VHH binders against Profilin-1 (pfn-1). Designs and how they scored, part 86

Target 1, 132 residues: Profilin-1 (pfn-1), of Caenorhabditis elegans (q9xw16)
Amino acid sequence: MSGWNAYIDTMTAAAPSIKRCAIVGAADGSVWARTEADNVFKASEEELKTFVALFNDVTQVPAKGADIEGVHYVVPRTEESLIFGKKENTGFFAVKTKSAVLIAVYEGPNEVAAQVRKAVESMQTYLNNAGY
Short names: E, the ipSAE of ESMFold2; O, the ipSAE of OpenDDE; V2, 0.75 times the mean of E and O plus 0.25 times the DockQ between their complexes.

## First folded at step 13 (VHH)

Design wd4 (from wc121 with D99W; framework vhh_6fv0_2; at its last look DockQ between E and O 0.04; V2 from the best seeds 0.00; counts 0 for: pae O 11.6 > 2, placed apart)
Fold by OpenDDE, look of step 13:
Structure wd4 (fold): chain B 132 residues (1-132), chain A 123 residues (1-123)
Amino acid sequence: as target 1 above (132 residues)
Amino acid sequence: QVQLQESGGGLVQPGGSLRLSCAASGFTFSTYDMYWVRQAPEKGLEWVSTISYPGSNTYYKDSVKGRFTVSRDNAKNTLYLQMNSLKPEDAAQYYCAKWYDILTGSFGEFDYRGQGTQVTVSS
């Protein structure tokens, strides 16, 4: 298990309503780590490449939405380093670090979403401080 | 007003068992992930366990895996922690929370914990 897998485990433990999550390269969408076993993160390489590129101009993303794992999400909110997608009782938070994008797909109401956001932002801060 | 009240702590011998409860009010308990954390004497806060909404996923600190079981009764707004095979190193003040940052060892901007319940393990 790579060191990045430990961060996946940390995020899922921090916000257990996360169903799937991944850490990918911000430059090319390459997968550094992802949830596996019963909760495999299934986004394709091409999809991830497209997804991470959204951070180049997040202001346009709410108008278009975002796709993860073949699922189209409405994007109610973007920040400089954050994309929030929503679809019914599911959603995702994606946050950008210096060199990575963290993607967490969750299931639950808005209350759960807030907890998921805190978890991924905490990881974002940690990794940024670590130089990643 | 968010309120969390832990109970069920006490003194047990090594190998004994306790069942902690956390009564929640002031928020929609059933829609939140819930956390157990503990603080041993002269030590910092440490994460113990998390359970998802509505209760399907559970996670544990490595040192308590196989011994502790987190559960919840959403109808009663109650969180539980069954602790079996207790060890001296499990002695701590145990808190339930609606949020805990595992990375920073904190409850975040606000204190989302109860007053705690004391667990003592001694022969």
Scores: ipSAE 0.716, ipTM 0.868, lowest interface PAE 0.7, mean pLDDT 93
Fold by ESMFold2, look of step 14:
Structure wd4 (fold): chain B 132 residues (1-132), chain A 123 residues (1-123)
Amino acid sequence: as target 1 above (132 residues)
Amino acid sequence: QVQLQESGGGLVQPGGSLRLSCAASGFTFSTYDMYWVRQAPEKGLEWVSTISYPGSNTYYKDSVKGRFTVSRDNAKNTLYLQMNSLKPEDAAQYYCAKWYDILTGSFGEFDYRGQGTQVTVSS
């Protein structure tokens, strides 16, 4: 695919409880890179377009929840550039950069969720500093 | 208080093997992903391997893949690194850590790592 695949590899190596992740365009949800092979990130282009639009007003998201890969998550709260959701022992973190949205789907306890958040926020900062 | 103690380092010839251990205390070891990181003299920190909290997902720096195996025993609060086919470039101080930021090359604000164990490869 592209040099963006290296960032996918970095996120999964940095937080090995991430099961699937993707980097998508913030404007339209177009896939720049995603986990492939045995653990493909399976969200459709239409679903991703809808998902990234949630960042247009994150304050509306907790009332509605969010859908990723056809799964509905409860979103307890949001921050300006962060949406996260929970469903049982799984969840996601999504962060927005200047040009992209990073999405990581994980499984594990709250301690692992905190490590996943650190990994995605580190990548968010890195991409923002690089102009993306 | 979080404590990590590495052991098992030593001197081996090229092609030799070592098994590193990391004893963890002061936190619930079984609910954290864990990291191995190394530092050679006059070099920066270098990520080596990461393992998920149940031990099912493992990742390796390309240069050690196929030679190193990370594992854990959650009942004993211990992280392991089996190092086979050791090369001179593997000589370093090895650290286990509760967190490591691969992008910034740092343990982060709170330095959740052990004191390290030295691996020396000489012929």
Scores: ipSAE 0.757, ipTM 0.883, lowest interface PAE 1.0, mean pLDDT 92
ESMFold2, look of step 13: ipSAE 0.712; ipTM 0.870
ESMFold2 (binder alone), look of step 13: mean pLDDT 82; pTM 0.825
ESMFold2 (binder alone), look of step 14: mean pLDDT 82; pTM 0.827
OpenDDE, look of step 14: ipSAE 0.006; ipTM 0.225
OpenDDE, second read of step 14: ipSAE 0.015; ipTM 0.255

Design wd6 (from wc121 with K61R K65R S106N; framework vhh_6fv0_2; at its last look DockQ between E and O 0.84; V2 from the best seeds 0.00; counts 0 for: pae E 2.1 > 2)
Fold by ESMFold2, look of step 13:
Structure wd6 (fold): chain B 132 residues (1-132), chain A 123 residues (1-123)
Amino acid sequence: as target 1 above (132 residues)
Amino acid sequence: QVQLQESGGGLVQPGGSLRLSCAASGFTFSTYDMYWVRQAPEKGLEWVSTISYPGSNTYYRDSVRGRFTVSRDNAKNTLYLQMNSLKPEDAAQYYCAKDYDILTGNFGEFDYRGQGTQVTVSS
């Protein structure tokens, strides 16, 4: 693994039902890496800045939901460093590290959602331990 | 109970081919992403390939990309690994898994894996 793109590759290999994902700066939403080509993660910088700010108070997120890639998600639950968004058979998991937010958009049943959550949380732990 | 049973290994010359199978039972196979992992003697676990639950997304470690093909038949609850152009460094015990953490190189705490199937590549 080298560079931020290697972490994107690792995430998609770890949870192949992830359709798109990104690593963005926690302070400003700047894109450090994202899925590209046919799977481009299309959120604008302005949308991402708004999105990462949700982690400033996750307790308010379920009331208003979250927008990623121009799609509105219901947020049924949050945890201190995790936001789960859902729309029909698709969803996202977003986790915050010291410096970054990892966003993974997936499609699939609850069993797959659990596999996606475990993969993003494993990467969250890895990045935190590496100082990010 | 979850059961995974690997088969199809054997002895092959360099450049040869093998097709591994993984028969799954005791869980809803079609709703889980699946993994192939291997272990050479006195070495750690090495991720080989991952496939999404409908079979639409596949991923490979760099050293096998272009030579190995992962697939699944959800109607038969079976995972496959077609291994072409085999090299001596591919020799290992091969396992399929429902839970594997690529970052830590470990099976999940409650992962049910079979005994694996041995792939040997010799002259």
Scores: ipSAE 0.482, ipTM 0.777, lowest interface PAE 2.1, mean pLDDT 90
Fold by OpenDDE, look of step 13:
Structure wd6 (fold): chain B 132 residues (1-132), chain A 123 residues (1-123)
Amino acid sequence: as target 1 above (132 residues)
Amino acid sequence: QVQLQESGGGLVQPGGSLRLSCAASGFTFSTYDMYWVRQAPEKGLEWVSTISYPGSNTYYRDSVRGRFTVSRDNAKNTLYLQMNSLKPEDAAQYYCAKDYDILTGNFGEFDYRGQGTQVTVSS
């Protein structure tokens, strides 16, 4: 296990409605860690390259949406370091750190989504403070 | 008004068991992930366990895994923590929460928790 797996475990414990999540390189979308076993994060390398590139211009993302694990999500809005999407009772939160993108796919209503967001943003802050 | 009320604490001998309850009101309990946290004397808040909505996923701190079981009854708006094989180091004030940050060890902005329930483990 890489040291990054610990952060995956922390995020899932912090927001247990996260179904799958990953930590990837912000530059190239390379996977540093991801949920495994029964909840494998399944985004392809090419998809992740495309996804992390969205952070180069987040203003265009709402018009196009975003794809994670072959699923297309509507992106209502974006922030400088935050992209989130929705699809029925599911969604994702993606946050950018200095060197990484954290992606969490969740299932649940808006109340749960808010909890997931806080967990992901908390991890974002932690990693940023750690220099990552 | 969000209200959480913990109960079920008490004094037990090492190896004993307790079952904590948390009665929730003032919000849609069934749609929230819920947390158990504890605070031992002269120590900070410590995450104990989390359960997802509606109850399919559970997580535990390493030191309680295999001994504690979190569950919920959404129809009763109640969160539970079954604590078995209790150890002296489990002694603490136990709180339930719907807003807790495991990374920072802090409750949310509004500090939604009850008065807590005291767990004492002594031989």
Scores: ipSAE 0.877, ipTM 0.932, lowest interface PAE 0.5, mean pLDDT 95
ESMFold2 (binder alone), look of step 13: mean pLDDT 79; pTM 0.798

Design wd7 (from wc123 with A97T E109D; framework vhh_6fv0_2; at its last fold request DockQ between E and O 0.92; V2 from the best seeds 0.77)
Fold by ESMFold2, look of step 14:
Structure wd7 (fold): chain B 132 residues (1-132), chain A 123 residues (1-123)
Amino acid sequence: as target 1 above (132 residues)
Amino acid sequence: QVQLQESGGGLVQPGGSLRLSCAASGFTFSTYDMYWVRQAPEKGLEWVSTISYAGSNTYYKDSVKGRFTVSRDNAKNTLYLQMNSLKPEDAAQYYCTKDYDILTGSFGDFDYRGQGTQVTVSS
């Protein structure tokens, strides 16, 4: 999936406060692409499998929170295809497309979080329109 | 009210340099990631560079990497673009914004757009 890395580059350029991100398979959490090098996205296959399964019933997620990269996040809200997690000055947005889940971990104030959400949702729309 | 004012454009020969400024007011500049975009006559809007709210992360369109440097001074509410080794293809109206969709190539909220500053590169 080397061609998928261009989407990772686009995400980090679109929202530069994203620290790490990945595109994973919606069915099994397999990694299609991720940030690499000094900012490698490190989540185990088991963790990612559990994470993407949260989209099977997003209404249960706020009560439990979510884990990614070994970090536990409070999930203050969800939507049918979006999970937002928060911990202190960091957080994540995850969106589901037809076949993938896009995960973006960021650091910054609420204004940055809104910019990250917009970038993540724009990519969600783009991937869905492309059949993914 | 959000206001963005670009300046520092002008005429330069190929290989020359310019430094663009973007003065921001009406919002908390230091809490927003910022973008430089450009538009040549009769062409679409093109992303140039992005910088994170604290200034720690910068990204560039491939064709300007190594030639352009984005920076910000949060104490002065000002965004900068240092443009070195300018080429004719860099000629455009340059805009700064906090609301740009890099995937669709469009401003997210047109009301946040300044008037831009013209960069012209001649033989």
Scores: ipSAE 0.656, ipTM 0.850, lowest interface PAE 1.4, mean pLDDT 91
Fold by OpenDDE, fold request of step 19:
Structure wd7 (fold): chain B 132 residues (1-132), chain A 123 residues (1-123)
Amino acid sequence: as target 1 above (132 residues)
Amino acid sequence: QVQLQESGGGLVQPGGSLRLSCAASGFTFSTYDMYWVRQAPEKGLEWVSTISYAGSNTYYKDSVKGRFTVSRDNAKNTLYLQMNSLKPEDAAQYYCTKDYDILTGSFGDFDYRGQGTQVTVSS
């Protein structure tokens, strides 16, 4: 596995309620690593290209929502480097690093969502500090 | 207030087994992913295992895979760690928590953990 797969493993271990996650290029949505096996992250290249482009203007995202793996999520709010969505007992957190976007799809209650966010943001910080 | 109480530690010989328990109160245990972490003398906090809130997903440190099993009983607000084939390097103070950062090797801001339970492995 690539070095990026290790970060996938770390992220999922840090937040076991993450169902699927991926690390993609911030510029083009290219997949650097993703969960596989029973939890394959299934977003298409076209979808990811569109998704990462949301970070170019996050202010418009709440009005439109966001699609991940063909699922439409309500986006309550955004931050400069954070887009998160909700759908019933599922959701996603997407954070942007210097060169990547981390996307984690989770399932669980709000308390778990908070744990997932912390894990994703921790990874964001780590990668940023590492220059990625 | 959040309260965690670890128990089940002790002295065992290499190859022995222990079953740790963590009694949780003061929060909705069943809605949190939980962690086992350990700290050996002169070492930092080390992640051991994580289990999802529903218990359906588990992760382990590589060095304990195949030997340790994390589980939980949400009805009893209890987290477990079955430790088999114990090795001297497993000796540590073991803690359970709902707030741990694997990347930084640290507890959250509120340091939600109990007093820990000591595991000693020696012939």
Scores: ipSAE 0.913, ipTM 0.952, lowest interface PAE 0.5, mean pLDDT 95
ESMFold2, look of step 13: ipSAE 0.580; ipTM 0.827
ESMFold2 (binder alone), look of step 13: mean pLDDT 81; pTM 0.823
OpenDDE, look of step 13: ipSAE 0.911; ipTM 0.949
ESMFold2 (binder alone), look of step 14: mean pLDDT 80; pTM 0.815
OpenDDE, look of step 14: ipSAE 0.897; ipTM 0.942
OpenDDE, second read of step 14: ipSAE 0.912; ipTM 0.950
ESMFold2, fold request of step 19: ipSAE 0.499, 0.535, 0.470; ipTM 0.798, 0.810, 0.785
ESMFold2 (binder alone), fold request of step 19: mean pLDDT 80, 80, 80; pTM 0.807, 0.809, 0.805
OpenDDE, fold request of step 19: ipSAE 0.911, 0.913; ipTM 0.950, 0.951

## First folded at step 14 (VHH)

Design ue10 (from ud4 with P107S; framework vhh_7pa5_2; at its last look DockQ between E and O 0.83; V2 from the best seeds 0.00; counts 0 for: unsure alone 64.9 < 65)
Fold by ESMFold2, look of step 14:
Formats: C-alpha cells, structure tokens, sequence
Structure ue10 (fold): chain B 132 residues (1-132), chain A 123 residues (1-123)
C-alpha cells in the first residue's frame, strides 16, 4: 500500500466537505494518490500537468482562472504556494510542497472553505518540514 | 486490496545488469505514478525513480541517472527497473510503491513496505 493514501485519508477526515482529493507530482502532474470509489478524482494527466504549472507564476492565475476535472474555476486570489478556485457552490484549494501539489475539491457554503484550506495547509506544512 | 510484488533481484558483479519487475493488482495501475525505492543495510529508504501513469514522464535520483531505466507495461500491470553499470553502493532491498517519493509516516509504524527484492553487487 502507498504511504500517500494516508495523506488523502487524513485530509478528507479533517475536512469532510472535501468531495474529491488528489496528491500529484509538482513536476508533471502525475497522480500519486487520489480519492477513489464513489468519489473518484477524475482529471487527465494532461490537465494536471497544465494545472501544476500554474504554480510557476501564481500572479498570472487570477486573470486566467484554472481548470481541474474539466471544470473551469474563477481564481479570486492566490498566494505563493496556494491557489483557491470557486465555481457556484463548489471550489478547490491547491497547495504546493517541495515535490507535490495537494488538491482538494469541496462542495458547500463559504464557511467550509476555511476548513478545507486548513486541512491542506496542515499537510503542506508537515510535508515541507519533512523535505517533501 | 492493493498488492505489489517485486522480483528479479540477485547477486551480480560490479558493472553487471539486472532487471527488476513489480507485479501490481487491486487498483487502476495505469492511472497512477509508480516508484522504485531502495533500502541499503543501515540506511533509511532512498527514492530511486518515478514514472507517470501513462509512462510519458520519468524521473531519477542523481545517483542512478544514466544507469537505471524505469518503464511500465500497463497491459500487464507491471513496473520495471532496468539496472545497468551496477555498483556496490546499489546493494539494497528494492521495493516498488504507488506514487512519487514516499512520504514519512503520519502516525504509527511504516506498514506499506512489501517484501522487496534483494540486489547484491559484489565481486
């Protein structure tokens, strides 16, 4: 079994509003772990490669928006290693670590967004402190 | 459940070659990146190489770049590592894993390592 699956499980447990979640390689968007079964994270390798490249210059992302799972999101703000996307009653948070990008897609009102952000940033911090 | 079974290890002289295989089952193999990781005696795990789900991108640790080639056959659910120009420092137990370089355990013991396949490079 993969050690990355435990990170998926920890994030979804910490923020139950996360509907789909993935950990992908920062260099190429390749899938290291994802939610499966009834909540499969369904993004193509090509889409994920384009998505992770957004972190090469986050300042240009609000003008373009972002695509994940075939859905186009408005990106109202970014930070050095964080992209937040919104569409209707759904959104995503994505954070970059040294080697990976953590992506969490959620549904629900805006108050759950803080929980999702906290879940992904906690894992980002843990991984960065470990050199990942 | 996910199962990964490594094979193809053995004893070889410096400069020799070996090909490792990893038979995968219990998941959609072609959807996931796969890695090789090794553990030398007295050392912790060392990431060796990663290949994307499609096989379209590959990555190597500096210590093996130019000598090792990762590949996959998605029709056979099998991951490979061709190891050429082997050196004594390549001696280790080799494991395959789902995803990129394996992260530290979040809690409890590290229980995601299988049996591995032993590679011994000595004269």
Amino acid sequence: as target 1 above (132 residues)
Amino acid sequence: QVQLVESGGGMVQPGGSLRLSCAASGFEFSSYAMSWVRRAPGKGPEWVSTISGSGGSTHYADSVKGRFTISRDNAKNTLYLQMNSLKPEDTALYYCAVGGPQPPPLSGEDDYWGQGTQVTVSS
Scores: ipSAE 0.698, ipTM 0.863, lowest interface PAE 1.1, mean pLDDT 90
Fold by OpenDDE, second read of step 14:
Structure ue10 (fold): chain B 132 residues (1-132), chain A 123 residues (1-123)
Amino acid sequence: as target 1 above (132 residues)
Amino acid sequence: QVQLVESGGGMVQPGGSLRLSCAASGFEFSSYAMSWVRRAPGKGPEWVSTISGSGGSTHYADSVKGRFTISRDNAKNTLYLQMNSLKPEDTALYYCAVGGPQPPPLSGEDDYWGQGTQVTVSS
């Protein structure tokens, strides 16, 4: 559909436990690309606007958690450009690039989280180096 | 399949105006941000403007800020670019694209846009 879809495909291929994925604008939460069909990423623009704003001060996020697709996740900790959450056997990783936020929602045991993180951080590095 | 068809280009004198349109189909138009990008002769693609799915947020490159206005009609699946106070340096092939600023191609192909519409600003 667009050039950004290739990045969605790359992340989902790198971590099979990723169920849904999206690339959104860091400034406004607008959707640039997302998984579709049976794995449609369903977060609204308004929700995503709120979500990407969390990166303005990540230190406060663990206290309040984060919402994605109407689901509330516990956020154990944050890093400067990384927010991750957990809920039962699900979770998400969100990383911020220069212009975008990459979001991956995954399902599985805790050990799959490392692979998901690696996938999104790898893409983060790639995009940052490319100026995006 | 996704289709994007740009129109509205033409030749104008400096200071003139044009209004570009992009007809989109094959996807949930209102769910995605849309952008205009342009390619001038001998130059790489340049991001021009982005608008969110709802139209509630807009962004512009510094080179066009204050002169160009991006808008959309989700009922018509159409993206617009009003270009005022055109300059010779605005001369380019203009494309509409899904998402924000367009990323580098991973597979070597960057033909995710329509055929483009030519804008020529010349005295």
Scores: ipSAE 0.906, ipTM 0.943, lowest interface PAE 0.4, mean pLDDT 94
ESMFold2 (binder alone), look of step 14: mean pLDDT 79; pTM 0.790
OpenDDE, look of step 14: ipSAE 0.858; ipTM 0.924
ESMFold2, look of step 15: ipSAE 0.677; ipTM 0.860
ESMFold2 (binder alone), look of step 15: mean pLDDT 78; pTM 0.786
OpenDDE, look of step 15: ipSAE 0.896; ipTM 0.939

Design ue11 (from uc28 with S30E T50Y S59K; framework vhh_7pa5_2; at its last look DockQ between E and O 0.82; V2 from the best seeds 0.75)
Fold by OpenDDE, second read of step 14:
Structure ue11 (fold): chain B 132 residues (1-132), chain A 123 residues (1-123)
Amino acid sequence: as target 1 above (132 residues)
Amino acid sequence: QVQLVESGGGMVQPGGSLRLSCAASGFTFESYAMSWVRRAPGKGPEWVSYISGSGGSTKYADSVKGRFTISRDNAKNTLYLQMNSLKPEDTALYYCAVGGPQPPPLPGEDDYWGQGTQVTVSS
């Protein structure tokens, strides 16, 4: 039983192209919740620590790309609280809240990306309004 | 399924100490941060502390900094909270939870915590 798992379930239900999700601490990359079983989110704590640190200076991320679950993604652009990446028919959206980073890894054509972004940004807004 | 069982609570005088334990099962314990949360009578839940999966990072609420210490034994799937210099305002039902500071319940949902362990600080 975890309160954060409900947020994972909500995000995965909002976009069927989402395959894996995680909610991690913005400060240290610690895992608070993640998809499990057949769709387990596999990023290590060390990798996530590096990933969440990208939000300290998002302007440098497009030049470097981003790694999630041992996969390197091209990052076309960033926003202050948004990092997204692409690799072939896969990608990710990561949004930062006051205390957390929400990560959704998706699979599908480029057309599905909009729905995935909407799902994570909706959750971002909800959590920010709640002070998290 | 995920199970969290808190223990170690009791009644102590101000300035006393207690050590809480949380036995976890049903998930890969070492992969998740863990938190302690407490609920005092007539008040809402208050986040107390969390620790990363590896134990390399910890954080405390201002109200308990310098007095409480969170730790974990991943080999035993157990979370701990050492509470020193206890105050009457620490009186609460203490819960362990998966993750960092606990989010509000989503509409139509309740908090999913164990039975908790009661801590009472009184002279």
Scores: ipSAE 0.837, ipTM 0.911, lowest interface PAE 0.5, mean pLDDT 94
Fold by ESMFold2, look of step 14:
Structure ue11 (fold): chain B 132 residues (1-132), chain A 123 residues (1-123)
Amino acid sequence: as target 1 above (132 residues)
Amino acid sequence: QVQLVESGGGMVQPGGSLRLSCAASGFTFESYAMSWVRRAPGKGPEWVSYISGSGGSTKYADSVKGRFTISRDNAKNTLYLQMNSLKPEDTALYYCAVGGPQPPPLPGEDDYWGQGTQVTVSS
């Protein structure tokens, strides 16, 4: 695949607790890259379009939660370009750039969340600095 | 193994039309957005057009809006670019790519481009 797969690989290598990961278009939720095979990131384009639209007003998200891969997450925290979701021993971090949304779904105890966030924000920063 | 094969290029006069094709294999084509990118002689890559996996969303560079139309046939795993009202500045190698506009390379990585298909617009 294209160079977007390198971003997927970098995030999953930096935070092994990431089980599934995707990069999708910020405007339409269409998949640009994702984990495949045994760790396929499965979300419909329709679901992802609804998901990326949450970034249009992140202040509304904690009251509603968020759905990814047909799973509903409680959203205890958002920032202007970041949504954090939790369900039991799993969670996700999603960050928005100009063109894309980077989504990482992880499993593990609370201490792994910081590593996942750092991995996703590192790529967000790199893309932002390049105007992406 | 992911494979993208461009075709349909050629030489045309200004004002002419061409239809480019990109045959895709080795992945679930309909699950992914696709782009067309071009590289003019002596210049870096320029993103041209984008289409979502479903085909429901499209986007175009300002330089081609109203003249180029991206489309896809998910049953045939094929991406298309209809190019009308061609201008000399459209002369380039055209490539298809998976996903949105190509991201900046990560440290230690190089750009890679396939063969592409040549479009030449000249009298």
Scores: ipSAE 0.730, ipTM 0.871, lowest interface PAE 1.0, mean pLDDT 90
ESMFold2 (binder alone), look of step 14: mean pLDDT 79; pTM 0.795
OpenDDE, look of step 14: ipSAE 0.731; ipTM 0.873

Design ue13 (from ue1 with Q102K E109D D110E; framework vhh_7pa5_2; at its last look DockQ between E and O 0.61; V2 from the best seeds 0.68)
Fold by OpenDDE, look of step 14:
Structure ue13 (fold): chain B 132 residues (1-132), chain A 123 residues (1-123)
Amino acid sequence: as target 1 above (132 residues)
Amino acid sequence: QVQLVESGGGMVQPGGSLRLSCAASGFTFSSYAMSWVRRAPGKGPEWVSYISGSGGSTSYADSVKGRFTISRDNAKNTLYLQMNSLKPEDTALYYCAVGGPKPPPLPGDEDYWGQGTQVTVSS
């Protein structure tokens, strides 16, 4: 669809446990790119608007959790530009760039989380270096 | 297959107005933010304006702020750009693009743009 989809493909290729992925605007939660078809990322703009706002104060997020695609996740870890959510055998990593939030929803045992994080953070670094 | 078809360009004098349209198909239009980008002769692509999927959020390059207005009709799968107070430096080929914020378009984005619509501002 656009050049943004290439980055979706790069993340999903780097971490096969990623089921759905999206690149959204950091300011408004608008979707710039997402997985489609059988793996369509289903979060609404309104939900994403709320989600990206969590980065305004990540210190509060572990106490209240985070919602993506109508699913509530506990949040074991946050960093200035990272939110890690978990629910049973699923989870997500969300990282903030200069202008975007990258969201990767994965499924699998806890061991797959490290690979997902690495994929998302690698893309974060790349986009930040590119000014995005 | 994603398709974007721009229209509405033309030649106008400085201070004139144009309204561009972009007909989108092949994807869930309302789910995606949309942008206008332009390419002036001899220059690289420049981001012009952005609108969220719902239309609730918009942004503009400093060079066009106050003069251009981006909008969309999700029922018609159409993106618009109202261009007022046009200047010679607005002369460019204008493209419709999926997503994209204030930074310049990512390399390769042009592969997914439409044919573009020419805007020429000249006295």
Scores: ipSAE 0.660, ipTM 0.850, lowest interface PAE 0.7, mean pLDDT 93
Fold by ESMFold2, look of step 14:
Structure ue13 (fold): chain B 132 residues (1-132), chain A 123 residues (1-123)
Amino acid sequence: as target 1 above (132 residues)
Amino acid sequence: QVQLVESGGGMVQPGGSLRLSCAASGFTFSSYAMSWVRRAPGKGPEWVSYISGSGGSTSYADSVKGRFTISRDNAKNTLYLQMNSLKPEDTALYYCAVGGPKPPPLPGDEDYWGQGTQVTVSS
């Protein structure tokens, strides 16, 4: 899995508070890469299909929140290509590229969230510039 | 570790058929989308086809639509590409890959491709 897995490794190295991470197809939610072993990102294809479809109309998401790995998150606001959620001492950032959605689930107080966002947006930019 | 082994290539006349296989091991095959990619002599890589982990979603490059069919057998950890109505332009090394189209390498990483399986379409 060295192709897309290198992107997972780069994001987790850039933001150590990331506990689980995935790259999924923007059209179907199917997994292209994810954290494995002791930190497996565990979500069904059906759950991920529902999740990536949120990017089709991000204006609906703040009112109802979002689910990842069976966990419900509050979504304070969205951007065209970014959804983030919060639950207690955890959260997620998800960004959309042309063909993929990058998802990072982190642990820690909200003060660490900025580095998580930067890690996913850096990879979003790299992929967008390459046409992905 | 992840291993992907392509097979089923060979020489065939124009209009003929071949079925490629990709044997996967070292990961939970059914959890991951898969792709076929090809490299013709002197050309860069060309994405050919994609299938979701469940097999419920597929897509194809315009150049192969209607002629190629991607499929998977998750019980056997095997990806397939049925190639019909083959043309000389389909001559290439064919590779399978995990996920969507193989991404650009990150800085400092090598662009590794493995051996693939050769398809040659000629009279």
Scores: ipSAE 0.761, ipTM 0.882, lowest interface PAE 0.9, mean pLDDT 91
ESMFold2 (binder alone), look of step 14: mean pLDDT 80; pTM 0.807
OpenDDE, second read of step 14: ipSAE 0.412; ipTM 0.745

